# Designs tried in a protein design chat: VHH binders against WD repeat-containing protein 86 (WDR86). Part 17

Target 1, 376 residues: WD repeat-containing protein 86 (WDR86), of Homo sapiens (Human) (q86ti4)
Amino acid sequence: MGGGGSALRVCADHRGGINWLSLSPDGQRLLTGSEDGTARLWSTADGQCCALLQGHESYVTFCQLEDEAAFTCSADCTIRRWDVLTGQCLQVYRGHTSIVNRILVANNQLFSSSYDRTARVWSVDKGQMSREFRGHRNCVLTLAYSAPWDLPSTPCAEEAAAGGLLVTGSTDGTAKVWQVASGCCHQTLRGHTGAVLCLVLDTPGHTAFTGSTDATIRAWDILSGEQLRVFREHRGSVICLELVNRLVYSGSADRTVKCWLADTGECVRTFTAHRRNVSALKYHAGTLFTGSGDACARAFDAQSGELRRVFRGHTFIINCIQVHGQVLYTASHDGALRLWDVRGLRGAPRPPPPMRSLSRLFSNKVGCAAAPLQPA
Short names: E, the ipSAE of ESMFold2; O, the ipSAE of OpenDDE; V2, 0.75 times the mean of E and O plus 0.25 times the DockQ between their complexes.

## First folded at step 6 (VHH; framework vhh_surovatamig_d1)

Design u2 (from p18 with G105S; at its last look DockQ between E and O 0.71; V2 from the best seeds 0.00; counts 0 for: pae O 7.6 > 2, grease 24.3 > 24.2)
Fold by OpenDDE, look of step 6:
Structure u2 (fold): chain B 376 residues (1-376), chain A 122 residues (1-122)
Amino acid sequence: as target 1 above (376 residues)
Amino acid sequence: EVQLVESGGGLVQPGGSLRLSCAASGFTFSDYDMSWVRQAPGKGLEWVATISQDGSETDYVDSVKGRFTISRDNAKKSLYLQMNSLRAEDTAVYYCARDSEYYMSWDSFDYRGQGTLVTVSS
């Protein structure tokens, strides 16, 4: 009787749906972005709202919480940097001409993707756009960044390596690899027949994994642009991806999560139980957490695929989930952030399969009856 | 232009019934899952029900199971919500919403109508 555990805390201070949730690196704070045009900072200790970030003129699409600053992007075509202590807006990044969909902060650089068909990189401190990445034929939805030090020291990579590589996914069905230093498109990753909705990088392997509305995941060499693998078992749009320990987890509109071997493309596990699309994934300590359009979060044993717990309470789609320590955080379009206790989900370590006493293998000394040498 | 127009809302007594309709235009209706969502006064948006493209599958929020029925007529480009045994807690603006399979829409719905008010009061 898996007790549908009540939420530890319900944070319902937003006046609109929550589109994204970001956890601070230290796990002490949460940042939510909402349809109400605001972002909120929360303490993970008690679930209290620490700051209201007001300033955007439209809904917040995405947010990222860093140690010293919070970042939000919006349908108002701007990105904002906020002081995490005071809640004051420190900087507004202006330049996009349409909805900013996603942002990424790395190496004191701010990367953004937009419906204006561009990605951009900004100096965090100066607030100035340093590069515009133009070339997609439609909206840029997702992005990932590979730092220079993660790139192979090949001569071709050295020039590319000065600023790292930005990988973008677009509704035009392509992903692009950009040299951040030059702003040039290094590679166009062609193969998807639908929009690229999600993207994750295997930085050490120089591999990008893209998920698409064409129901496929594709693996790419980001240096050569070569398609390495196609994962074809989903029956709906691939909405979210997570890469963990050489495993790719994918959430889909087909209401399933699949686990794939990154190297071979083999599907090793399918997680079923969702009643609607899988909108969010998070792997944590042997447990796979999922968010869904059915307003429920779920915990699965990542190895066995067994459903361990269903978290019920939201009344609309869960758009984002985070896990830190023993707490699951779910953000929903119902306007609520919920905190859940995830203790006890670790199934009792299955007693190591009884060591098959190797002793039985030794006893079958099949006595090779020496066939009597017929006397020549 | 995509349009969703809700109708059928009104005042009803507890235990009463209403049928909501949604007229869709500007897109291929049969290519999309459709949903009803509602917003009660002072509350956030709540998912109510979803019906698949061909109408073969339906899903409901627990609070309305057994009382509400979602249906569609693809030929008429219409979505319906039969609401029976209405309760005070069902008071809300009800919206017809198109499910977006194509966009990571932060909103599972890319289009929503203007809504129709349902008031359940003695």
Scores: ipSAE 0.014, ipTM 0.425, lowest interface PAE 7.6, mean pLDDT 88
Fold by ESMFold2, look of step 6:
Structure u2 (fold): chain B 376 residues (1-376), chain A 122 residues (1-122)
Amino acid sequence: as target 1 above (376 residues)
Amino acid sequence: EVQLVESGGGLVQPGGSLRLSCAASGFTFSDYDMSWVRQAPGKGLEWVATISQDGSETDYVDSVKGRFTISRDNAKKSLYLQMNSLRAEDTAVYYCARDSEYYMSWDSFDYRGQGTLVTVSS
């Protein structure tokens, strides 16, 4: 159908489900982590597998790709760093006593969260744990990081803010804000009545957004711990979040995606079409891409909500998506990575704003102001 | 301890029928949507059908629509798949599956049994 030929590639080398997909910052490579205990590196230019990363003794649960190094974590309780060019394991990070669920590489630091009820920070190059973040009563599922230069300077808070802040979300129904330099808990964000599944930061506003099995999203000031807003329209677990300027997008077990004004909590649009949970979201150039448990990815015009395309071919749950250039990448529990040509798919362009009249990313007064929830 | 035990597989000729059963224990069965998932020899997992917790909503992969019927009996904690008009392409190990509580990718299919083999051959 498309002029891009190679953008319709199916990469089926894994012998188990693909749990996560990471794109390198320079856009030249992809990393997949799999239930088969391996990770694989792929070229975005031709979709070919460049390396097989062997060494984990159980599922690869999550991964992050940097330009020169790949990072994987596993149910074998370890994290590994790999050379992107050779595929050789450069470092094993040991210390967790249960499943490592998530990692984050930022500012030459490696952060991890685990079912052992802790988060940790590690020296990337030396492999040693620098701090342990202990205090959650249950599994730590998700994390986000705010660097020291993104935090306000105060004389009373300077030593506490050194090294930045880590925010963690847990099955204990709380999020916690940790001082990275000391390992101490700065704030506990209480209010959810279910597990905290997902978390994004609005760093300039010092705001965390958390999604939960209690069907709510909550916004928090990470410095004071104050609950700022509750987003209460979903009818099922909030599985994934994406922050795009002043808009929050949420994917849910209620089979919908919702778009919210971050500053007010107003739900301005609901995207329906999914037959199962919405587990993955990516906003790109006016298009909202989704991945679902119904084995389909979808593209919506973000401004109008119109469904533009359904990407059929996977046979089981889509766990992760990425968009780069004119290519959508989908990773599935069916063991395949799929590449899709999305040229010709376009969200509505926004008109140039007048000076001093910027307010919203989509300025459709009819859609924004009149957008009630679906009748229920 | 969550346990799902599939049964009812076997050898059947094309055009034939078979009924799969799944016995569930270790959780409140009526609180969960349930699915059938299959794996053909040498292929990845394929979703087949899903039924809502109260049984009011069902959905199927296109290749089995009109031929397969998913059902459940919450009193017996059992899930069923009635397979009619079977084809060679339906040959697979069939698993019943419960929804994940926390939607972690690696845990999205954690609660499945050993499966039951269905072989469709002339």
Scores: ipSAE 0.519, ipTM 0.804, lowest interface PAE 2.2, mean pLDDT 86
ESMFold2 (binder alone), look of step 6: mean pLDDT 81; pTM 0.820

Design u3 (from p18 with S108N; at its last look DockQ between E and O 0.64; V2 from the best seeds 0.55)
Fold by OpenDDE, look of step 6:
Structure u3 (fold): chain B 376 residues (1-376), chain A 122 residues (1-122)
Amino acid sequence: as target 1 above (376 residues)
Amino acid sequence: EVQLVESGGGLVQPGGSLRLSCAASGFTFSDYDMSWVRQAPGKGLEWVATISQDGSETDYVDSVKGRFTISRDNAKKSLYLQMNSLRAEDTAVYYCARDSEYYMGWDNFDYRGQGTLVTVSS
């Protein structure tokens, strides 16, 4: 009877739905972005709101918390950088002409994607746009970045390597690989027949995994642009992806999560229990955590696929989840951030399968009966 | 232009019943899952119910299960919410919402009506 554990804390200070949740690298702070046009910084220690980030003129679509700064993007077409201690707006990045959907901070660069069909890169410190990536025919939804040092030192890669590679996914059904230094489209990844909703990179392998409304996941070589694999078992849109230890986890509108071998494309496990779409995934220490449109989070044993716990309390879709230590964080469109204790979810280490005593293999001394040498 | 227009809200006593309607226009109604959401005064949005494109599947928030029924008429491009055994806690503005195809965190519903107020009071 898995006791639907009550939330440790309910943070309901937002006046609108929470669209995204970002955890600080040290795990000590959380950043939420909301439909109310604000972002909030929270302490993970006590769940208290440390700062209210006010300034956006429309809803916050996405946010990213770094050690020294918080970043938010909004339907007001802007990105903002905030002081994490004071809550003051430090910088406004202006240039997009439509909703900014996603941001990514890496290597002192700020990357953004927008409904204006562009991605952009900005200098974090100067606030200036350094490059515009133009070429998608529709909204740019998702993005990922591969740093130069993660790219092979091939001559072609050297030119590409100066700024790294940006990979974008769009509602036009394509993903694009961009050279950040030049702003040029390096590759167009064609194959999806629906919008590319999510994207993850296997940086060491130079592989991108894209999820789409066409219910497929596709693996791509980001250097050559070649489609490597197609994962076809989902029956609904692939909404979220996570790459962990050469396994791809996918959440789908078909109410399932699937685990795939990244190298072969084989589905090794399907997680079922959701009543609506799977909107968020997070793997942590052998447990797969999920968020769903059914307003519940779930914990699964990642190896066995067994449902371990259901976290009930939200009244709307969980848009984002994070895990740090022994705490699960869920952000919902109901306007609440909830903290959950996830201790005890680790099933008792299954006793190592009894070492099949290798002793029995040795006893079959098949006595090679020496066939009697017939006397010539 | 996509339009969703809610109706049927009003004042009702506890234990009473109301039927909400939503008239949809400007899109192929049968191609979308539809939902009802509500917002109580001073509270955030709450999901209430969803119905599949063909009406074969329905889902409800736990607090309304057994009391509310979502239905649709694709020919009339209409969504309905039958609310029975109403409680004070059901007081809210009720919105008809079209489910997004993209299932983005901030874009769960791409269109929502202006809402209709339901007040449950003795």
Scores: ipSAE 0.299, ipTM 0.724, lowest interface PAE 1.9, mean pLDDT 89
Fold by ESMFold2, look of step 6:
Structure u3 (fold): chain B 376 residues (1-376), chain A 122 residues (1-122)
Amino acid sequence: as target 1 above (376 residues)
Amino acid sequence: EVQLVESGGGLVQPGGSLRLSCAASGFTFSDYDMSWVRQAPGKGLEWVATISQDGSETDYVDSVKGRFTISRDNAKKSLYLQMNSLRAEDTAVYYCARDSEYYMGWDNFDYRGQGTLVTVSS
């Protein structure tokens, strides 16, 4: 029988798997998107569902929550914007001709990637497509955005990057860098021998990290197209990535998480507790949280690698996780959203000793924010 | 065109046995890990067992360990689940599922059959 466990709350309102979970920037709300064709808004204060977002004509593949608006995309080939207070659909973005796999709202622009082999940018307010990014030879799985002030300033690159750069990853084995203002492909990042599954940018937005079915992670200078590093120790597909300042965390089909120095490519730690694919990662305040195909979430001390807790109760793969306050949120293909008390795992550090530890500094200050990692 | 067809379900008394089969076509069967996933009435999906592509590794949800055995025949493109010592809690529709190609979340269960019903009742 399903159900039960150590969760603070089990939210079983969805009638199909939950594919993605997004936390609002102000931390007040969560958004879930589901196989049942709906999305739901939840309060982080009490864990209650506060809106049901109905309108998609097929399953919701991904979502992103802003403070006043929710965004969902779907296998019905559309993207929708919703009012977070009323749940009213405010805009439908039409134009894609296949599954919309991922979206990103950044800099008052909406970006999308699709199985129709394109990415697109849209006016958030008007619902109109501004640019189409065409050139991938197969599905566009993932994307990230580099805003103009995040790029190195050089005369040759400055003209190309003035309107920001979109980076896309595809099942064709390449990533591509697009000039958002012109729609032109600036670089094609070649090297992977399998699909590009996940993609994050560093904080300045000039280095991309890509994970692939070829079991490698690669780092790239997005302006020059230069491959900077190859990270080769995984034994299976690299499903998810998270950047934490100078560190890369990667989750893999080889059932491990690895931590790497971003600047050198050295693997500094392997986390080995999982029985199946590692589908989700979240670093928060010195703790590494994971979600897995074995239906368990886990918390590790990020510095030592010590497993601190196993969160049992889900019955199928955890697609996405988020952390807010002292609560871990897990979303699963079993259809449940679960809330877990993580108090004590995040206890406030005592004042540092007279000799300040570098690891405490990184644990307290790290917040690398490119695009969120994609769930498995 | 991926196809998975489950069979072998039925009504059985507690303590009884059933053997489920899954016929696969439209993909290279030996390149993929395969799973059984079940859904009890009114409940969400539950992972039951997984077998590696060469059959060398298996894993099971705790509630079925020692009672269920997953196996595969790559020459026949077939997946099996031997279920012994059945309990009322095992009542569910059982699905044969192939691993996701790209781990996008939504595609974890799209490579599956239509299911076969197992009912464990006196």
Scores: ipSAE 0.742, ipTM 0.901, lowest interface PAE 1.0, mean pLDDT 87
ESMFold2 (binder alone), look of step 6: mean pLDDT 82; pTM 0.829

Design u4 (from p18 with D33G S35D; at its last look DockQ between E and O 0.58; V2 from the best seeds 0.00; counts 0 for: pae O 5.4 > 2)
Fold by ESMFold2, look of step 6:
Structure u4 (fold): chain B 376 residues (1-376), chain A 122 residues (1-122)
Amino acid sequence: as target 1 above (376 residues)
Amino acid sequence: EVQLVESGGGLVQPGGSLRLSCAASGFTFSDYGMDWVRQAPGKGLEWVATISQDGSETDYVDSVKGRFTISRDNAKKSLYLQMNSLRAEDTAVYYCARDSEYYMGWDSFDYRGQGTLVTVSS
């Protein structure tokens, strides 16, 4: 209780569920991708729809917004690049033979994962595939990228320097690490007994954390392929992850969020309040925001675990959330984008209990590759 | 291929009852939680009720609590919604849906039936 249907704005222009929400790096725009086969651009200044991106022949599964271009992928097996000012489709990326599930734009490259069991990298400007990453035995659900400058200059990393490393997670129960320049599989991360649903990379980007339908999170050294830790306290699929310095936050089908020490695997806190799966997580300035299948978003004090606010108004699953400035953005399968005022949530956290050991991690940073690849 | 077929909709007076059924095929029914979701004319999708894999846990949107009962028969691969004390606000197309397998966002409502129309009017 506490929060209500007091959204600053309800944006109901889509004629189908919103599958994903992306914020531009400069914070000026939002991009939504929808079951209605379109994407839409929105201004963060006033919440108005700035453009309708038409062209996909099936639902838009995922999207990523850059300052000058928008990227969408779809069940029509294509990816599209759009001009954010005009809404004009600038490029269509063809080659996948099934649903394109996720995309990532990084280091002037476009990466994609698909139900056709491949991941691919594309030249953003030329529209042609540069490499195909084939080897997974089933759908490739998620991906993350470690740029060459994030990798250590050690003997085990010498072959990964050019083009960086792509990490993919699959319904085949493995994650794989690929050398982007060569297309070769560098490591296969084996251990999960279920689909790999989500994955995040630490800074400097050579430790991966994977979440799975087997209810575990696993940490891996992507250079050596070594499994470093197993996090076992969830009682359902681990469907989203966020790495905040040395803390891992996980959202689960068991209706909880858990916070873990990344280095030890110790579960430090469990956040309970959700009536359904936790579909989305976002850590921002000491506040943990969640989106849930129960159609509510929530804000918790990350240090104490105290529930600060419940954001009610959506009527179906919240698929994705973003925070910018003093606004929480929620996107739902009910077809609405909602904007919520979060100004009252900036209060200082309560003092930690005696002998607290976690304070140096909370304010340092968010993992550099984690946000684009933390699906819900 | 996953298939869900809803039936049992129709025209009913306020205060009346209907029983919706959903026949499932093409997947292991007992491995998945199931939902009823509705869409009123001109409105977005609204979750109505949820039932766990073994039927031991159920939940409902507040507006239907005490009036609607979700149930399942895993041996017959069927999902049901008993709708009592119907109101005009319950008028909608009702969909049977299987829970998302991989929680990718777009698959939140991917495995669903064609829907059955319930009209509450007199």
Scores: ipSAE 0.691, ipTM 0.878, lowest interface PAE 1.1, mean pLDDT 87
Fold by OpenDDE, look of step 6:
Structure u4 (fold): chain B 376 residues (1-376), chain A 122 residues (1-122)
Amino acid sequence: as target 1 above (376 residues)
Amino acid sequence: EVQLVESGGGLVQPGGSLRLSCAASGFTFSDYGMDWVRQAPGKGLEWVATISQDGSETDYVDSVKGRFTISRDNAKKSLYLQMNSLRAEDTAVYYCARDSEYYMGWDSFDYRGQGTLVTVSS
């Protein structure tokens, strides 16, 4: 009796669709960015809105919540830093000339991607642009950062290593690897025949995984630029990726999620049940959570692939999901943030397969039938 | 430029019928799934119906199942929504939207029309 569990809380204070949801590192707060041009901070304890972040002149495309500050980017071509306690705008980062699509905060740096065909890095504190990454021929959609200490100490890497590597994905069908310190393009990753929509890094392995409208995932060595693998089983755009324990999870427009071995590229599992595109993924404690264009979230057993629960209540696409503790957070273009109880989804530990008593292997008494010595 | 223009909205009595139309231009209409979405006063956007590229597959929000029918004419680059047995709760601005083959979050909604108002009132 899969009790379609009612949401614990519905937060419907936004006046437009929610485009992105970010969870604080401590899991105590949530940040939402909306089509209404605002962002909101929420308490995870009670689902109350703690602050309204008002200042953008257009819709918020993406947001990132850190411990001490919130970051939003917008179609107004700006990025804003906000005080998480007061809700006041602390800094406006100006320089992009088109929609800022995504931001990433790492190592006291703010990275941004834009439809102006550039990525940029900013000093968080000073608000100044430190580098512009120019070279893509079309919109820069996604980005990921590898810190210097995660890079091999190769001589070539030492110069590159001072600032780390930025990896960007673009609608031009390429991903690029940038040296953050110099601003130079280190590698252009060519192979996709469609837009690169999503990107995840295996930092220890120096591997980037890109998902594309060409329905493929590709693995790349970010140092050499070599394409390592192509994952070709999807039948639609690869929209989202997550890397967990050497497994790549991919969500696609083909309404499936696939699990791949990162090292071999083998698809080990396909998750089916979605009625529309898979728009978001989150792995948590053996459960795979998905968001979809069908306005539903789902919980799957990550190992067996079995659907455990469907979360119904949204009336439009779920754009983003987060999980912390025993709560699933879903943000939808319907303008609502929903909180769901995910307790009990842990399938009863399958009793360890009965230890096949190895005892039966020993009884093959190969009766050495002594061949009778034929008399000479 | 992608354009979607809705028409056919108006005032109807409960139990009445309307047919909405959407004229599409600026893209290869037959290459895309299409959606109807609606926004009631003071509420967020709600998905209503979807139709596949060739019209072979359709889906609906539960509240309109059996009452609404989505259809398309690829030759005319037109999307339709036949609405029967209308209810007060169906009052909303109805939008035609292109179903993006790739969902980039906020970008998927850039291709929505201006909408047509449907008012169901006694």
Scores: ipSAE 0.024, ipTM 0.482, lowest interface PAE 5.4, mean pLDDT 87
ESMFold2 (binder alone), look of step 6: mean pLDDT 83; pTM 0.841

